# Ledger of designs, part 34: VH-VL binders against DENN domain-containing protein C297.05

Target 1, 138 residues: DENN domain-containing protein C297.05, of Schizosaccharomyces pombe (q9y7q7r449to586)
Amino acid sequence: VNEIPGWNDVDLYPLFRALSIPNILVLFEAALMEAKVIFLSENLGMLGYASQALLHLLYPLTWQGLYIPVLPRRLISCFEAPCSYIIGTLSYFFHMDDVPLDNIPLVVCDLDKNSVSTFGKIVRLSRSLRSKLQAHLK
Key: E = the ipSAE of ESMFold2; O = the ipSAE of OpenDDE; V2 = 0.75 times the mean of E and O plus 0.25 times the DockQ between their complexes.

## First folded at step 23 (VH-VL; framework fv_gevokizumab)

Design x3 (from w2 with light chain S52D; at its last read DockQ between E and O 0.87; V2 from the best seeds 0.00; counts 0 for: pae E 2.9 > 2)
Fold by OpenDDE, fold request of step 24:
Structure x3 (fold): chain C 138 residues (1-138), chain A 121 residues (1-121), chain B 107 residues (1-107)
Amino acid sequence: as target 1 above (138 residues)
Amino acid sequence: QVQLQESGPGLVKPSQTLSLTCSFSGFSLSDFGMGVGWIRQPSGKGLEWLAHIYYDDDKRYNPSLESRLTISKDTSKNQVSLKITSVTAADTAVYFCARRSYWGTYSFDYWGQGTLVTVSS
Amino acid sequence: DIQMTQSTSSLSASVGDRVTITCRASQDISEYLSWYQQKPGKAVKLLIYYADSLQSGVPSRFSGSGSGTDYTLTISSLQQEDFATYFCQQYHRTPYTFGQGTKLEIK
């Protein structure tokens, strides 16, 4: 088995501890189609771990959109970007109603509650592929 | 199960302040992303969104009525209140409260049965 | 504000009929469109969200479609309990706005 460059179980552990595999798969599918992804947590460290882990899962694909692992409150207007993005921010500063909704699907993930909400249509993997991926992630 | 119930004065005189209360169960406004909104419907007419409030006291108002509206919550009582000042006959309507959350549909997924409010001298 | 206009204010149909109600937005609302059912003395019921997603507990005979500015609610085979008023609503941006409603009556 070939080692994936940059693959680190320690780096991925926080995400897999925080989220169920089904929720991770939703995020993976969202990232694959270059949707918008928002990570929320009360812990800044979790935001960094989560976004980095998601990028690793995409290997060998490279994220082409905006990437802001930790968005400070003063830059909350970044959610108005009309492009794909992966952005993490503290739950305390996040208001969904301030996020413009467009034709690009959006997935919002609360890392503290293991909750995922999808806004728009996410292209799902086939059942077979999803099952294989799930088995691999276990 | 999610339930909401509106309560109001039934009758209000012009220029007075209308106070409404929404009592709910099956969810909490202490939960992240949870919210409750108010919608009204004049007799024989369509629905009009008035305002909604979220778990963190984030408040959103219909701009056309914002100056007359005040929404608030009491999380411990599972209640949301709406005040409308300087009412006129145009404010006669059935008033509904409904749940809206970041999670699930992000629409008004559960409604109360509504309470009729008539503005008359 | 975004104006929502339904194809008709009233519609007569019979049990078993295929019924279609359309809703048009004054601008692109990116499928952030919901359909509601209203009956007198009952709580308004969410049927469809995000244009074509069926709300949990809603019969499969209800379906939604559309994109951009034009949307459709379809009842594949009308049942007796389906006679009611139906509303579309956009939640693309505030202020959220509703269609004028379509009353579905017995023919």
Scores: ipSAE 0.853, ipTM 0.930, lowest interface PAE 0.6, mean pLDDT 95
Fold by ESMFold2, fold request of step 24:
Structure x3 (fold): chain C 138 residues (1-138), chain A 121 residues (1-121), chain B 107 residues (1-107)
Amino acid sequence: as target 1 above (138 residues)
Amino acid sequence: QVQLQESGPGLVKPSQTLSLTCSFSGFSLSDFGMGVGWIRQPSGKGLEWLAHIYYDDDKRYNPSLESRLTISKDTSKNQVSLKITSVTAADTAVYFCARRSYWGTYSFDYWGQGTLVTVSS
Amino acid sequence: DIQMTQSTSSLSASVGDRVTITCRASQDISEYLSWYQQKPGKAVKLLIYYADSLQSGVPSRFSGSGSGTDYTLTISSLQQEDFATYFCQQYHRTPYTFGQGTKLEIK
């Protein structure tokens, strides 16, 4: 029995290998409320895999915001978008001071260090539901 | 325990260069997203942000002072330095260094006690 | 640049009072505001970040509130150790700027 949301042809394992289950739940909660998500890694492949995995965790919901799993350095102005987004970029190019903070909450995730920082208020799932989801995802 | 301490000359003559050093412990500027900044306070006045530098040598300066400021770091020594050129009496202040990180509060969460610098002929 | 204004430069109060200190931004800063406490001869302390989140080790009598351009720091029951100068700071956009401070003095 497959307890991970999504299709068999999507490999979710890289996301679960990189991040703790509590951190994955923060990302899931952020995506459900259409927050902004930034993935950081030194590995280009990880940016793509993590972004795709997050989209598949939302199934059957469809992401309607900006989606740029690998953002080149010259396009850093995309962080200025006034809408929700999922954007990945290399840690090497990333500077937090380049990211405008607004009324839409932001989650920044370092895939290489299992680090998540939240800017703004992320609406958390109930304690009971979080506990059930964490047990289910194990 | 995170600690920062400022070191400076105490007295500097007008037109000279003021050099300050922040020595810190309990964190490293080799860590992704870590930074240190400088803030000053003239006597009886408010706080003024001067500059900060991150682990990757990314630097930000107060635009009103940028032409006179140079911030640098020595990661192996756990030190950050600030230089202010062409000082005047208006640069007399208590100078603080403080930690800033992408992670956690994204604010200046730990400060030194400050060092007084007087610019006088 | 975003200017931060603390319209009250000094405030007198007694132990046990409820005290509010205000801070206004020149534009919407979406709650990305911190409060700092400064006492003579001591390191500056971060009290509150993101408008209403308490820094670790800060007593619960401190609270923050506000949105948009208008923010407040509240001390629910003032204690002797709370006489200090309080600064707000925005971290919504670079350069990150401070208010000019509000000195809380013993009455």
Scores: ipSAE 0.490, ipTM 0.789, lowest interface PAE 2.4, mean pLDDT 88
ESMFold2, look of step 23: ipSAE 0.388; ipTM 0.785
ESMFold2 (binder alone), look of step 23: mean pLDDT 91; pTM 0.933
OpenDDE, look of step 23: ipSAE 0.739; ipTM 0.902
ESMFold2, fold request of step 24: ipSAE 0.372, 0.382; ipTM 0.782, 0.782
ESMFold2 (binder alone), fold request of step 24: mean pLDDT 91, 91, 91; pTM 0.933, 0.930, 0.933
OpenDDE, fold request of step 24: ipSAE 0.680, 0.731; ipTM 0.894, 0.903
ESMFold2, last read: ipSAE 0.010, 0.463, 0.333; ipTM 0.636, 0.820, 0.771
ESMFold2 (binder alone), last read: mean pLDDT 91, 91, 91; pTM 0.931, 0.931, 0.933
OpenDDE, last read: ipSAE 0.700, 0.737, 0.690; ipTM 0.897, 0.904, 0.896

Design x4 (from w2 with heavy chain D31E; at its last fold request DockQ between E and O 0.86; V2 from the best seeds 0.00; counts 0 for: pae E 2.8 > 2)
Fold by OpenDDE, fold request of step 24:
Structure x4 (fold): chain C 138 residues (1-138), chain A 121 residues (1-121), chain B 107 residues (1-107)
Amino acid sequence: as target 1 above (138 residues)
Amino acid sequence: QVQLQESGPGLVKPSQTLSLTCSFSGFSLSEFGMGVGWIRQPSGKGLEWLAHIYYDDDKRYNPSLESRLTISKDTSKNQVSLKITSVTAADTAVYFCARRSYWGTYSFDYWGQGTLVTVSS
Amino acid sequence: DIQMTQSTSSLSASVGDRVTITCRASQDISEYLSWYQQKPGKAVKLLIYYASSLQSGVPSRFSGSGSGTDYTLTISSLQQEDFATYFCQQYHRTPYTFGQGTKLEIK
C-alpha cells in the first residue's frame, strides 16, 4: 500500500471534526488554485490544525503564497496583501468589510460553525474527481 | 423565511431628526457575519446606500452622509434603527432595509418593501 | 466613489423577447456586481450576485455576465412578470453604489 510521506505526522482529525467533507473540498479546491483562504475560529488551536491539515491535503504540492496560521490582531492589515494567502485569525478580530476584494478569489471558513463562504469564483474539480476524493476522505 | 419591514414617521420637518426602524424575521443579528443595511431611493432616482451594521456592532456609513447618520441594532428585538439628523428636502425618499451576510452572496439578498419619508414644512 | 451607469433608462420589449441590460462601472470592480429587480409595492429582489451567479429561487432565464467595468443582465425569454425596473450595484468597495435603473416596459 502506497503511503503519503509524513501522513501520520499531521493530525487531520480536528479539521475533519470541525468541517464537513464538502466544505473541506471547497477549501482544497481554493488552495489548489492558489486562492485566498481565511480560517476563522474562537479557538487559536483550531486555526493551527486547520491550516496545517489543508497544507497536508495539498501533498505533493506545496503552498506558494503567504502562510500565517495565526494572525495576531496587530497584523490585521495582512489581509490587504495583494497575493494568495492562507491566514487564520480569531473570529472577533475579523471584519469582512476590511478585506480587499480583488481578482483573486477568497474563501472564508468559520471552523466553529462549519461554514464556508466563497468570494469570487473558484475552479471546481470535476464531479467524478470530487466524488472520488470525497469517498477517500471519508 | 426571511422578512424585513421598515417603519418611519412618513413626514418630517426640515432640520429635524428622522428616525427609522427595520424589523426583521427569519434570521438573527446574533449570527456571526450577519448584517442589515439601509438604502434609500428618491423619487425617480436611483438607489443610495446609507449604512449597514453587523452582528458585532461593526458599523459602516456612506462617507457623504456619515456626519448625519447613526445606525444601531437591538438584537433581542430583531431591529435595526437609523437616525438622520438635520434633514432637508433632499432626504425625501423611500427608505429600504436589507439583509447582508458574510455567508452566501455578501450582497443585499433580502429587502423590505420600503417606507416613504417626506421632508416638508 | 465608484459610479455605476446603466446606459438605458427604459426599454420596451415583448413577452418571449431576449432582453439585455448593461451596466458600466467607473473603475474595475472585479465582478462584485449584483443585479436587482424592483416592482412597485414589492420588495426589491436580488437576481444575480458576483456578476454571474444566480440567486437561489431566481428563474434560469436570468443570467449575468461581464468583468472589469462592463456587465450585462440577460433575460433569455421575457415573461409577463419580468416587466420591472432593474438595478445594478457594485459591492467591491464602500460606499456601495447603484446604477440609475432600467425600466423594462411592455411594447
Scores: ipSAE 0.861, ipTM 0.933, lowest interface PAE 0.5, mean pLDDT 95
Fold by ESMFold2, fold request of step 24:
Structure x4 (fold): chain C 138 residues (1-138), chain A 121 residues (1-121), chain B 107 residues (1-107)
Amino acid sequence: as target 1 above (138 residues)
Amino acid sequence: QVQLQESGPGLVKPSQTLSLTCSFSGFSLSEFGMGVGWIRQPSGKGLEWLAHIYYDDDKRYNPSLESRLTISKDTSKNQVSLKITSVTAADTAVYFCARRSYWGTYSFDYWGQGTLVTVSS
Amino acid sequence: DIQMTQSTSSLSASVGDRVTITCRASQDISEYLSWYQQKPGKAVKLLIYYASSLQSGVPSRFSGSGSGTDYTLTISSLQQEDFATYFCQQYHRTPYTFGQGTKLEIK
C-alpha cells in the first residue's frame, strides 16, 4: 500500500496521546506561520517525540528554523534567539519571565498537562478547514 | 471560581515591618505556571507593581524596592505573603494581590479588592 | 526600565460618546500591553491584553490598538458603568510598569 516518503519513520501517537486535537491544531498553525514553539515536559522522551511529530504534521513542508528538541539547562539562553524555533526543555528549568516576547509569535506547550499558551497573533485556519482536520485526525 | 483576598494590619508605625497575606481559592500554586503578585496604590496615585512569585518559588521584585521586599508562599494554605521593612509614610497605600499565570493572558487577570495600610504614629 | 506614560490624567465625556485613551512606552514593547479598569471599592479588572485582545466577559465596545511605542484604548458608545480610571501596563520586560492612569469622568 502507498507510503508518504519518510512518514513511517515517525510515530504521531505520542503527540495525540498528550494533547487535545484543538491544541495540536494551534501548534500546527504556529509551525505553518514559522512562529516560536516551546515544548515542556518532565519526561525527556516526550520532548523528542512531540517535536518530531510536529515536524511530520508539516509534511511536505520542511522546517527551516532552529530545531532543538531537548535543550540542556546550560543553553536556556537559546530562547533569546530572534528567529523561529522549535525547542523542548524540562519544565523544571523553565521560567517564562526569562523568555523575551518579540514580534515573532510564541506558543508554549506543556505536554504533561495539555496546556497551550500563545503570545502574539497566530494566523488561524478557516473554521471549515479546522473542522475537517479535527474530524480527520480523530 | 478564582478569588483573592488581601489581609493586613491596617495601621503600622514608621520603621516597622509591614506584613501582608493574600489568601486565594479557585487555583493552586502547586500547578505548573501559576503565580501571584502584589501591586500597590498610594492615595491619589497610580498602580505600582511590587513583586510576584510562581509555583516553583521563582520570584521577581521591583528593583526600586527590592532591598525592602520579601515575597513568600505557603502552597498548602493557598497563601502568598509580602513583607516590607523599614516603612515610612510613603508606604501608605492600598495593597492588592492578583493572579498571574503562564497560561492565558500572562497578565494580572484576577485581583483582590485591596486592603488599606496606613503608616502613622 | 520601561516607562509608561498616559499623558492625559482625566477626560470628560457623556454617555454615548466615543473616547480614546493614549499610552506611550519609552521603548518598543511589541504589543505586550494590557489595559485595566479601576472603580472605587471594586477589584481591578483586566480589559485588554496583547494590545488588542479582549478579555473574556468584557463588552465589545472596548477595543485596543497600537504598535511599537504608541497604544490606545477605545470605548465606543460610553455607558454609565464605564466611568472609571484606566491604566495601561507593559509586560514586555520586567519590571512590569503601569501608566499613571486616566480618569474618565461624566461631562
Scores: ipSAE 0.466, ipTM 0.801, lowest interface PAE 2.8, mean pLDDT 88
ESMFold2, look of step 23: ipSAE 0.415; ipTM 0.783
ESMFold2 (binder alone), look of step 23: mean pLDDT 91; pTM 0.934
OpenDDE, look of step 23: ipSAE 0.789; ipTM 0.914
ESMFold2, fold request of step 24: ipSAE 0.381, 0.392; ipTM 0.788, 0.796
ESMFold2 (binder alone), fold request of step 24: mean pLDDT 91, 91, 91; pTM 0.932, 0.932, 0.932
OpenDDE, fold request of step 24: ipSAE 0.682, 0.735; ipTM 0.895, 0.904

